# Designs tried in a protein design chat: VHH binders against a4x776. Part 3

Target 1, 306 residues: a4x776
Amino acid sequence: MSTSMSVARSLPGGPVAEQILAEVAQEVTQLRAAGVTPALATVLVGDDDASVGYIRIKQRQAVQLGFASPHVRLPASASQADLQAVVTQLSADTSVHGVLVQHPVPPHLDFDRAMQALDPEKDVDGMHPVNLGRLALGLPGPTPCTPAGIEALLAYHEVPVAGREVVVLGRGATLGRPLAMVLAQKRPTANAAVTVVHTGVPDWPRYTRRAEIVVAAAGVPGLVRPEHLRPGAVVVNGGVRYAGRRLLPDVDESCATVAGAMTPRVGGVGPTTVAMLFRNAVRAARRTRSSRTPVRLPDSGAPAGR

## First folded at step 1 (VHH)

Design b07 (framework vhh_7aqx_2)
Fold by ESMFold2-Fast, scan of step 1:
Structure b07 (fold): chain B 306 residues (1-306), chain A 124 residues (1-124)
Amino acid sequence: as target 1 above (306 residues)
Amino acid sequence: QVQLQESGGGLVQAGGSLRLSCTTSGRTFSEYAFSWFRQAPGEEREFVGAISGSGGSTDYADSVKGRFTISRDNAKNTFYLQMNSLKTEDTAVYYCAAELDYWGTYPESEYDYWGQGTQVTVSS
């Protein structure tokens, strides 16, 4: 609403996404040289125009990176059994390394139940309980895309995170909750003191006013205002909503007058989320390659003729 | 998994009041956050107000702040938009929307569930 001029340093995600996708492309090239074509399968239930558009964007990017991009379409009338059969089939298909089921599905279907039937190794969203358990334990596996993207974005722009006070606004399963786990990990790009606030904390501004980094993960346009921030704070728009084709971020643009650095309204975290999806997919293909390596049997004795 | 159905729309005089209801079908009403949007003819759909799953947080568009109040009744699987001091500019089709009670989502994602819309007409 404010007409105030921006003073905050911009933290665009485009360059971050380009760096991640370049690494993905390099790994795809290496896998193809080893005889493995990484494959990301997409599943769409129904004909929602926005969902069709999102899938097509992801399919185009997959092809540009050198992935195979098989697709499965189910009618809006598909049963739960139909959806689970597709997920089960894609889980068993050795030519498929990652699976993306476009959310939402029609309301008569249980999306979470269908996704839990997916092989955790093919979970490119990083949301399967097994992979969240791996994150909690510090084990390798697919990571939730937006949290991983935010970590990469902060690192790319040289924002100090280790030992810093970070407030995450939102406890959602796909962003706020796993982001807290990511940023508390023992590594140079994380290792933060993380506080999670949400709608059950009505005095959440008390926490954001002291924070060195604020990540908004609420999905409520304009929720975070200048009076909620510490001067010079780093502000990340993790949660956004669309009104038609217009992207509405959680953080009001006027916050740029108080923040020291801020992600832009367009081209912020979103590109890094998509890049991390492909990073999860190529790493899934790499794990398949590793499982193809023959087990070397121990030597059973001295060489017969040597 | 949820279906949304708006009710309470209609014709009112400027300065009047109207309460919209959104009734949900589904198993886990208390796990969802709810929002109201509106769309006038020839215009884009705009945000009106939101309420968290806990009910502890609400947000409103500047154009309606102080006049509209969003609330929820978990026992009735229903949430409401109380509209006071209505203006002719409030004339629109009003939609209710639901998302899991975590608020956070991918930037390319829309709200999980939407109602069919209910017409509100404010006459001078």
Scores: ipSAE 0.000, ipTM 0.134, lowest interface PAE 14.8, mean pLDDT 81

Design b08 (framework vhh_7aqx_2)
Fold by ESMFold2-Fast, scan of step 1:
Structure b08 (fold): chain B 306 residues (1-306), chain A 123 residues (1-123)
Amino acid sequence: as target 1 above (306 residues)
Amino acid sequence: QVQLQESGGGLVQAGGSLRLSCTTSGRTFSSYAFSWFRQAPGEEREFVGAITYSGGSTDYADSVKGRFTISRDNAKNTFYLQMNSLKTEDTAVYYCAADESLYYGSEWEYDYWGQGTQVTVSS
């Protein structure tokens, strides 16, 4: 059968992450030479296996890049006041430039309220309302790491995005929602026609079957199948779950028979998310060295269009 | 960077109490997790207790749980080990340590160490 001979081009995130981290390492070296040691603080609440693994990876990478990496571990029984006290202490500490509270936290805790207590200049994952407002307005600030990583991944692999029909499956606060805002920005690596589908859209395959780019962001293993895709579509797996230590992506691997390009099951978007976190952190540290230096930003939009 | 200085060591009778203090350079005290370790003659260095930089969590070696309490005073750039119901087996050089990074589920990585203070518990 002819369809069994069709294989999507792979879009690995490893090379993308390596490029970003090389730039971060150079900036860290320059900051340390100027007397500033960039510091990324991490906070873990509880003992969720995936969260433990993510924190360990982030701490190891921080040390390798030359960051200080203070870490707070709170028990699963920690109160909202305990979590907010930690965030407040890290906000006030001038030696700390970025703060990451590992999601998810135990269900009795309000993650969003805790993050709102953080200095928005230290919000390296882009979850603070001030930074989301900046994103919505096209202003400079830290962007959510996975959305920024996906934009970088598509650009690295020379996937056209501007003017293309993009469907995002999922409306989660850390990926689907901010990704739609990122990809609608007026710049060459974005500027897309973005449609967001979710559980409230039962006939979501109607939308994905027309899309030039599909980003799965639902956290539902095997949700996207070959019959849901337009032949030659670019498919990005942003959503994952774990069964033990096995990675279960939202996109079924058989989609490679229909897709023109697709992120691999392992080594796709994940590496770029980690790299973007460190990029946000080093940029935060850079701002403290020369806060008086004017920040020049590209024109993010014009009333007359492009 | 941080410098650590222990104080409060000495000779005490079994069943007695002693409080060790560790004073830091003061630059970034609130950003460090702090720990106490001890080393008895001929033995390897062992973990005694730890406190996160928020003070919201503490951990102790099984041999000292219920007898020792670790605490911190950010205003004084000092952290403490309150030792109660001391045993002859508690005789050791006690070291304070500061950690800028801590791996969950593994042994703590300690970046800075004090010079040590001798604690001798006599029978």
Scores: ipSAE 0.000, ipTM 0.115, lowest interface PAE 17.0, mean pLDDT 81

Design b09 (framework vhh_7aqx_2)
Fold by ESMFold2-Fast, scan of step 1:
Structure b09 (fold): chain B 306 residues (1-306), chain A 125 residues (1-125)
Amino acid sequence: as target 1 above (306 residues)
Amino acid sequence: QVQLQESGGGLVQAGGSLRLSCTTSGRTFSSYAFSWFRQAPGEEREFVGAISWSGGSTDYADSVKGRFTISRDNAKNTFYLQMNSLKTEDTAVYYCAATYDEFGSYLYSDEYDYWGQGTQVTVSS
């Protein structure tokens, strides 16, 4: 089978992710040459097949990029104290630079409490309250993966963002809310006029019909339709749900007839999210590295080097 | 718009090797995860191996680990299954498939959007 040709320019995330992972691989090589092996620890609680599969994929990607990949497996019967001890131990382990705890954990465990005990510098998901506070203040730190991935995707495809009207449809903690903070940052790949709409704004289409960029982040399949868009708008499928094993995006495919550019149903934002996870991990390792030689600062009249 | 075509199947003696190729037609090769599935006579279609869109992650069914290797060549829009130490129970029609691998979706056959027509592999004793 073939897919009908889209009128909109496609914005695939695969090439974006490849570029980011190539940069990560270069940074890993530099760290290893300096005697530091970046390490991403993974924690899985229980034996849910999907979670086992997801963590396995991430572990293999880590090893392929040159990371050490210590893994902790806890039984489904593990106590809150067991989970807490693992997170605390990995936080204190100087050989571990990033920690990923696969969500969900069994329902008798408090995932959020366990994650708040993690060193914010090792938070590869970028969702620790300290790191979200850093984002809100424009300070450096681990960044939320999907928002950062969307920023990178738009920049890669040379979509102008600075000074543009952007509507984010959704206010979820992992995407819509932090994305608004990312796109309002003062830098060339952001600096947008951002409007956030959600279920509390029933007339949200009046906002999306005027937007130059629409990012769907609601997790409601087919929510965004052609009549909700300005002709020529850039449309990003940030939200997705599964019907069984079928991927259903927030943006209806027919929007390609009105949009000027659009992320594809398959291979859009998701690859960039995974790539950003590894970027956070390698940068965490970089931040722990100490200089072995004194840094000389130029005095007020120092001449150029030799 | 992604079409998949397998090649490299055939008859081989137990202990031998075969290299299957899957060539994609389309502009989205680097955006896709790729997988091999097989269907033996009278059996359901089963997962064999997968490679991520970045080429940095691979996954294999337990029955083929250490014997089969999946790889990709983005410049040729082709991905491969190198099959070594073949056993009679590896006899099957082999299908290549392409999908989006967000959150491990490529581990499930229903998440593969594009499929080849299949290529027969017969391993004789």
Scores: ipSAE 0.000, ipTM 0.244, lowest interface PAE 12.5, mean pLDDT 83

Design b10 (framework vhh_7aqx_2)
Fold by ESMFold2-Fast, scan of step 1:
Structure b10 (fold): chain B 306 residues (1-306), chain A 125 residues (1-125)
Amino acid sequence: as target 1 above (306 residues)
Amino acid sequence: QVQLQESGGGLVQAGGSLRLSCTTSGRTFSTYAFSWFRQAPGEEREFVGAISYSGGSTDYADSVKGRFTISRDNAKNTFYLQMNSLKTEDTAVYYCAADLEYGYSWDEPSAYDYWGQGTQVTVSS
């Protein structure tokens, strides 16, 4: 394809991830000075190539940041009871602050059930129902990594979000749905008017053509094309598929001819997701230093009348 | 600490074949993913093909799909690029790479920690 002279500004995630990880490293240093070594435990079931590689690299990153990195390897033949026992033991271990169970697990195992059995305070993925409930209520807790990463990426590149029309294309549990909750929160890096579209909305392009920000979260390569965008829109590739290990984003690269800014095909949102995982982990360790705090409910709805 | 060394390059006529080898030393070969990249004169380094830790997954650039095959031999600490039906456009320096970093696609050069010195492949008409 020919590259137009009016190419969208690139929104790489590498610098964003570097900034987040530098902040994590500072928090780790402070905790270690206070006698706490943050610990991220990793659990791998089976021998899926990608999972083995991802765990190895996450373990190296954890050590480089100053985390203890205990790991548990279960054979592909492990039972649900074996997985539950590991999750339960790590939940009870006071030296462990965060737990990552690498997806996927073998098909005979119930991943969601294992994750729901985890202590919500140690949920570094931010996907536990308790933590999603906290997000929905505007309460503090571990945040879903990719949605948080996208919020950080937009803030880093000084993309205005507050008061803007944002369309999220996709309603998947790990991105589309929680992203809508994140971007609707009352804070300067969010506070957006969010519309969620999906396969149940056949005329979804009507919405994306009006949007100042479009986040593709469908997992369908090339789904978003130039004709679906408002000129000058900010476009985020949140949804990706892999053919082998080649990254296939939801947003067609030709969208750079219409978009004002766009995440790159490689080195976009992915690095920020990993950085947010470590941010959740260090904050979990930090919470073990806190005194008991009262439960604080958000101010929801209109002010109480007489 | 790990050294990668390409071999098997040379001059070949269009329509011919070459088999490139990349040998490694000093590391646990079976735990690493491997890739081939190439660089034509005046161009950036581009992805050619990759093979996973187990050898169960492979990926190829669209320009070489159906013509090139990547494979590995863990017993010999060697991986290969079988190049068939060569075209003049395949002329480039070919590099092998090892140890794909998390969060990056196989086709991202910066994702790889270890690189060979390169071997020249020239395809004549």
Scores: ipSAE 0.000, ipTM 0.180, lowest interface PAE 13.6, mean pLDDT 84

Design c01 (framework vhh_etentamig_d1)
Fold by ESMFold2-Fast, scan of step 1:
Structure c01 (fold): chain B 306 residues (1-306), chain A 123 residues (1-123)
Amino acid sequence: as target 1 above (306 residues)
Amino acid sequence: EVQLLESGGGLVQPGGSLRLSCAASGFTFSSYAMSWVRQAPGKGPEWVSGISGSGGSTYYADSVKGRFTISRDNSKNTLYLQMNSLRAEDTAVYYCAKDYEYYDFWSGYFDYRGQGTLVTVSS
């Protein structure tokens, strides 16, 4: 036991998020100079105090970045038809470029069905089936925020990813599964050999002990321990859970004694997720200036002999 | 068809300077953000710097901030990278890339076209 013996280099997300948000602000400035004010609409159903707090923070940040920030509030008693009418109206509104519906909605509402009614181009969470299909095919579109944030975090800290063995612990729809698709893309910040492990793979430590990069995305506090890691591995905690006010990450802090680099307990991936939300929003506004036909993404070079 | 031709690499001593150029053709150059990406021996590709279509916004990897300057001449369809205070770790093949996303290099959507230009920083 020593409080001063951590050997892992810290991979904070704060500086990464600041750089991304500075770029977003510059892109907003360019769009405004071209006559387009980017607009991120926010929708809140009900009056849950945490949701009200989160949406207000996002609204203030949107305004600070130069976005228009229209807000729609629906009562907790709103019907599915009411929610879908709002989503449909915002989809049709040419002055609105991105739409964020704050999760959770009241339990009588089907959040996923409402989100499916949204124009995929305005999906700032990157979770619409059309955008997940685009990701699977290597096509451009709004990207899942946390996977994109992890890719940016690794690139910022100059962690090599291309050609490296990466293990993703978890197959959740918002992180593990789309992260595997992101890191397998043919581009400089990805192009990894990715293995996905989950509850159906009891011997998952066999995979993590060989990995150069381990991303925990299981939502199980303390799941990853030092004995599960290759010495010198890069460890990213993508999954967290709260017990009251206490943050419970998937990666045990003692992993810092074995890892070569590790995201901090607080201020790791979270800030990059928020930054990616605004990046998706400014990209949506940018796309209204340019009508591009989606094509398969080019690889990092021409084939030999062409 | 999009064509990108890099030039200006060579052998330079630590602390020295080089200016890379990329001649672009086959697309409306001023309408696209452009980037420089490098690949060192034994490592994966690393994004280095990006510039908006107008040249009004520039972006840099932390490893090169304050040392490298990206610029473009839209009248000549040419992208530049001025590299100052070069270090041994800057040794790599440098590629210019047309950004698939209009302003955003963080998604990694790049067109790598051409042979690249080798920069060797050694004494």
Scores: ipSAE 0.000, ipTM 0.118, lowest interface PAE 16.6, mean pLDDT 82

Design c02 (framework vhh_etentamig_d1)
Fold by ESMFold2-Fast, scan of step 1:
Structure c02 (fold): chain B 306 residues (1-306), chain A 122 residues (1-122)
Amino acid sequence: as target 1 above (306 residues)
Amino acid sequence: EVQLLESGGGLVQPGGSLRLSCAASGFTFSDYAMSWVRQAPGKGPEWVSGISYSGGSTYYADSVKGRFTISRDNSKNTLYLQMNSLRAEDTAVYYCAKEGYYDSSGYEFDYRGQGTLVTVSS
């Protein structure tokens, strides 16, 4: 039996996250030496076990990195006005540099609307319309965490992206859509020929079968099968869902038989998303240090001592 | 494969009542919060009501508070919306929706099928 296919090289996100967090820790140390303690405020609405767990992980990581970590908890019954008041209060608090509202909020709350009330300079998720506009225009600002994490993951594992055919399967606001903008940016870790496919493109496998890199971002478990891939393609699973405690990825694990490289089911993109959140947070704190630098006015007279 | 099948819509007069049902399959229904979302002609989707995975907590948009009641039967994998004191502005296609991601990188509702049309007209 002859086949050109073998088990794909694994692209774990753990080492990528460790590298990013080490860089963040170094920046935090520099800021603290300059008299600024970075502060990442976290907001949790309700008592969902998974959300409580994610907040605890983020709070522990913040403290380990040297961040102040103020926390606000709202009951599951909180109104939209209650959530927006907390976001507005944290926006006005000069001791807070970044704000994270833990997703999801209870279904009666409009998360996007609440986040639009946040000062875009404190948006560590990179999802504020102002920051998405900055991304679209190629301007500096916080980048959506999962897209930035995927860019870093591909770069870490030395996957060529510049000039390559990349297909993003999904157009969701937090991943597929901003990922296309990220990978089209003019820099060595991006600069790709990006095609976005979604439910409106029923023949999407025609595109994925020719792609050098496929990023699944649809949130549909097992959507991507071996027959949808070009042999030797790099496959990134960005989309996941949970059924209780079970992690359900978009990419079927059997794709490892045709892919040249693939993110693992556990420990893939997720860790890089968390790391990018802290990168956005430390950069937000760094911006406040710059604005507090004393401005020395020019001497408009003759030099002193002549 | 996640499937959500809405039913119970129809024509009703203002002040009337209607009960919508959503049959869920392809996932463990009791592990997910569920919602009702409606879309009126020419308008975007509007979230109407939500219910926790256990049914212990319920939530409502201001436009329907006191008039609508959301409930679920986890033994039957079914979501319900009891609609009372219906108004012309309640006219819309009603969709049931499953909560998606559990991480900070994404949240989405999974809308399946054509929904169920509710027309409130005299």
Scores: ipSAE 0.000, ipTM 0.140, lowest interface PAE 10.9, mean pLDDT 82

Design c03 (framework vhh_etentamig_d1)
Fold by ESMFold2-Fast, scan of step 1:
Structure c03 (fold): chain B 306 residues (1-306), chain A 122 residues (1-122)
Amino acid sequence: as target 1 above (306 residues)
Amino acid sequence: EVQLLESGGGLVQPGGSLRLSCAASGFTFSSYAMSWVRQAPGKGPEWVSGISGSGDSTYYADSVKGRFTISRDNSKNTLYLQMNSLRAEDTAVYYCAKDLEYEWGSYYFDYRGQGTLVTVSS
């Protein structure tokens, strides 16, 4: 038998998600009081069990938060034109504030082309090129959900980020690459010295051994081990893979013997990603309210009904 | 105990109109999006139109845009499809669907009614 007294501080995402969703619920209540019912439309193409499950969870959460939750389900045989038409109709529908197209779509469909047809103001995933351009330029807009969730998680747990050496392991379009842009922004919860490493950097451990914060975003189970970390480093599990039904994180749990703080295997970053999706959605609805400023007309004579 | 009962089909000449109805029971109707799906003779099912639970959003297949209108009355648990400018290619059995599934090149309805036949011919 062996015992260890050295355990990394846990960085659970559940409390972070709860705080964000409470703020979302408050904003939904304020919008409804002003006559605006926030609406998150969901689009599912096909019947992949995981995708059906994920969309149903998001639909139930939307309703619980007070969103209208219109849903469009297209058959797996749907054409590119069918998908484009749905996205175009949802873009034009003034009662819809956010649109989520569940990824992946069937292989014969061009997901990126369909998403580019979406009004960038309704992009709740924060992955539209216009919104990624806004992120690159430091402009306001919907932020990619997982990167924003990681920033919120670090801030919630009072992990210093500004001026710190951060290494992001992975350059995937949905996490590694936009996370580097998020953490380099000039604000107190970011403003880091960010290094991105990937398969093109074989000696990536040279960088992680120096890092104050390591975010694993490669999708390779057990990629990050204790020997790859600086003692006392903060470690975030952003990447996962499945072995059958079991979730395998990029960071080996033994890293808790070296790390000063670490996200748990279950209940880490995932909950914050879902919360950020709804934050993007309620902010989209809020922008609709702000753009519809009431116009006061001049007095028209006699006491006319208003 | 989800039950869906379609009605309103029949024989109509090209250019004519029909209104289909679907009476729903066994679930909270206003909480679910609904669809109309059709199956032409010798063909697989084709999604035609969808409507959100609130009725605020409607969606159409390209083949029916501008001709068909989907609507619902949540107080009566009833779904409608107004079909105008009917064409021979609209001839099909029309199904009301709570959930739509696709497998092996064919549609499977998790919850669907018996269907109502629409024949467009002179």
Scores: ipSAE 0.000, ipTM 0.108, lowest interface PAE 20.2, mean pLDDT 82

Design c04 (framework vhh_etentamig_d1)
Fold by ESMFold2-Fast, scan of step 1:
Structure c04 (fold): chain B 306 residues (1-306), chain A 123 residues (1-123)
Amino acid sequence: as target 1 above (306 residues)
Amino acid sequence: EVQLLESGGGLVQPGGSLRLSCAASGFTFSSYGMSWVRQAPGKGPEWVSGISWSGGSTYYADSVKGRFTISRDNSKNTLYLQMNSLRAEDTAVYYCAKDEYTVTYEDSYFDYRGQGTLVTVSS
C-alpha cells in the first residue's frame, strides 16, 4: 500500500498478519509432526453469495496453513434444531478443534442460541459468553479476533499503548466493547487508560480531541473527521461498510493530514482479524494435545497477580 | 477496479518447464496475498499455490509441491509461477487471484480478471 502524498505514517495490517500466520504455520507443522492435524470446521446456512465466498476464502486459507477444513452446509429452510444438532455434533467431534458458523443465518434462526451450544474451547471468533467472561477476568482463552488484531497491529508498529489515553468510538459487541477490555489488560501491549464513547455521548469529540490513540468502531462511514482529532494522534479504522466492492471506513481519509499515524483504507485491520481467527484455531488444537495429560496441577486458590 | 492479466502459457512436453506471469492493477498489490488457480477441461477450479503479502510465506497444493514455485515482485505489481517437471495432468487454464481479508465477504477467486493463460502439456 502506498500514497506518496500521505503525511501520516501508515500502519498496514498485511505485514502484521503475515507474521502471525507464519507463527500459526509453524505451530501447525509442530502439531502435525506430533500426529495432530488441526481442523477448522465451517458451517453455512443457506446460499447467500457473500457468505459462500467468505467460507471458501477461510477454507482456502486453512488448507494453505495445513489445517483440515471440513464443511457443513444446511439449506436456508433448516430448523433451529437442525443448526443446534450440527453445532453439538461438531463440539463432540474430537477431530475438530475449531468451529466457525457463518453469520448471518436466515432470520427465522437464533444464531446466538445455536452458538451457546458450541464448546467454548472451539470458539474461533472468541465471542462465546464463557470466553468473553474469561477476557473480563484476565483469564486465558480464545480472544475476540478484531480486538486482538488491533492490539497486535499497534505492537508491531511500535505504537506506545501502556499508560496512554485511548478512545474507542463505538460499543458494539464484536469490536468496541471487547476492545476496551483487551486494551485495559495488565500487559505491555495494553495497560491503557481507555475511554469508550458512543451515541449516548453527544459531545464525543471532546474525548477524541484529547486522545493519543483513537479507534473507530462505530460502523458509520466518514464519522471521524480531522476536526475530531488531536494533532499527531494514532488513528485506527476498526469499522467499515461496503458500497459494492469499495471499503467505506469510519475514519475519513482526510484525517491523514492531522494524524501522526493511521491504518490505511485498504489492508489495515482486516488482515489481522483473519490471522487471529487462525491463531485461535491452532491454539485450540494445541490445547487438545495438552488435554491428553491426565494430571493437572491443583487449583491453589491464590491466583498469581494479574 | 481489480485487473489481473495472466501470461506465459503455451504448449510444452512432459517434463518441461514454463513460467507464468500475472500483471496486477487497481489495488495495493503489496497489501494482499495472491494465489494461482487452475481449471482443467471439464473440471472445476483447483487452487494451486499461494503467497503472502510480502512474499515471505508460500503454500502449495500437494499435487504440485516440489515442482512449482510461486514468487512475487511488489515493485512491479507482478506475480509469478515457475512450473517444472510438468505432467499431462497439469494441462489447464491458469488464473491468478487476489485474496481478501475482511470479516465480511467481498472478494475471492471470483476477482480474477481476464481469460487466464492456457497451459497444454502433451507429447
Scores: ipSAE 0.000, ipTM 0.207, lowest interface PAE 13.5, mean pLDDT 82

Design c05 (framework vhh_etentamig_d1)
Fold by ESMFold2-Fast, scan of step 1:
Structure c05 (fold): chain B 306 residues (1-306), chain A 123 residues (1-123)
Amino acid sequence: as target 1 above (306 residues)
Amino acid sequence: EVQLLESGGGLVQPGGSLRLSCAASGFTFSSYAMSWVRQAPGKGPEWVSGISYSGGSTYYADSVKGRFTISRDNSKNTLYLQMNSLRAEDTAVYYCAKGEYDILTGYEDFDYRGQGTLVTVSS
């Protein structure tokens, strides 16, 4: 037999994702009762095995939540103009509320240019320049999924953020940079003193050693070690890489000996990112609804246009 | 520490049914997603099914969808796999796994798995 040893409190994302997805399911039910079936369109270019797998997972989740899930597949030989045409068509389709183009696309295609052609209101990733501008200005819109997921995860586990020193390790466009903007917003779940460190700051450990919260967002396995942390700090594994089937987090698991709380190797931030994708999608559907004088509907579950 | 003990395997005829169980200990079962993974003779491991920490979300490989049902009882720290309409190609050692089929990346990522339970579908 062994005595249970708890060094760092675990911050699993599974419960957080389930709470967010339950809220999404409730919103989907309300929209369907009002005659609107939320729709998340997915686009795949080519037949890369991993990309096919990612799309199938997202499609299963969409169906389980009550979304319509139209799918468009383009051959690996598709031109930039073909991809642009699909994005433009889905952007104009009033029955489609959110659009997800599976990354990566074949190397001859410009993914970022294709995504910039999308209606910002249908951007379920929250990465369109218009939506990032909204974030910078504190305006409502689709939110970057992983930053929003981390904010929700910290709030769910009652980790104090407001007024705290937070260090973000990494300045990548999808996580580190937008996370700094999220956590600096004036609200109870944010309002932090945020420091961003990266490869241009060689002595980044001097910052992490004083931080109350450290979010690793570099995509470098084992980058953060116990000697880089303040005792009792909260540590979030935001950056990960895979070696075969094994998840390799930026934060070494031995950090649990120093940290007061940390996200687990598996079931941490990832589930919250996917949950936020669906939250963006259902909110996009909700925003397209026109309010009118309430009318009793004969069939509240029937699919309707818009 | 973490222990997973599978049971319920055996010899069954094509079209038959089996219910697999997994008794979990050494961790807070209700806080983690769980999966079933199988390995057929001469093949690599194949993810079969996954379930969220609460049981509110379930996922299945296309090869078993509509035939298998995953469930859990958090009060008993037990994971189940109900297998119906069994086929010869379902013959494999079935493993209970702590963790998930990573929905973000599509990778199978399991912290721990037990020694398995053998399911043989044959006349």
Scores: ipSAE 0.000, ipTM 0.227, lowest interface PAE 12.6, mean pLDDT 84

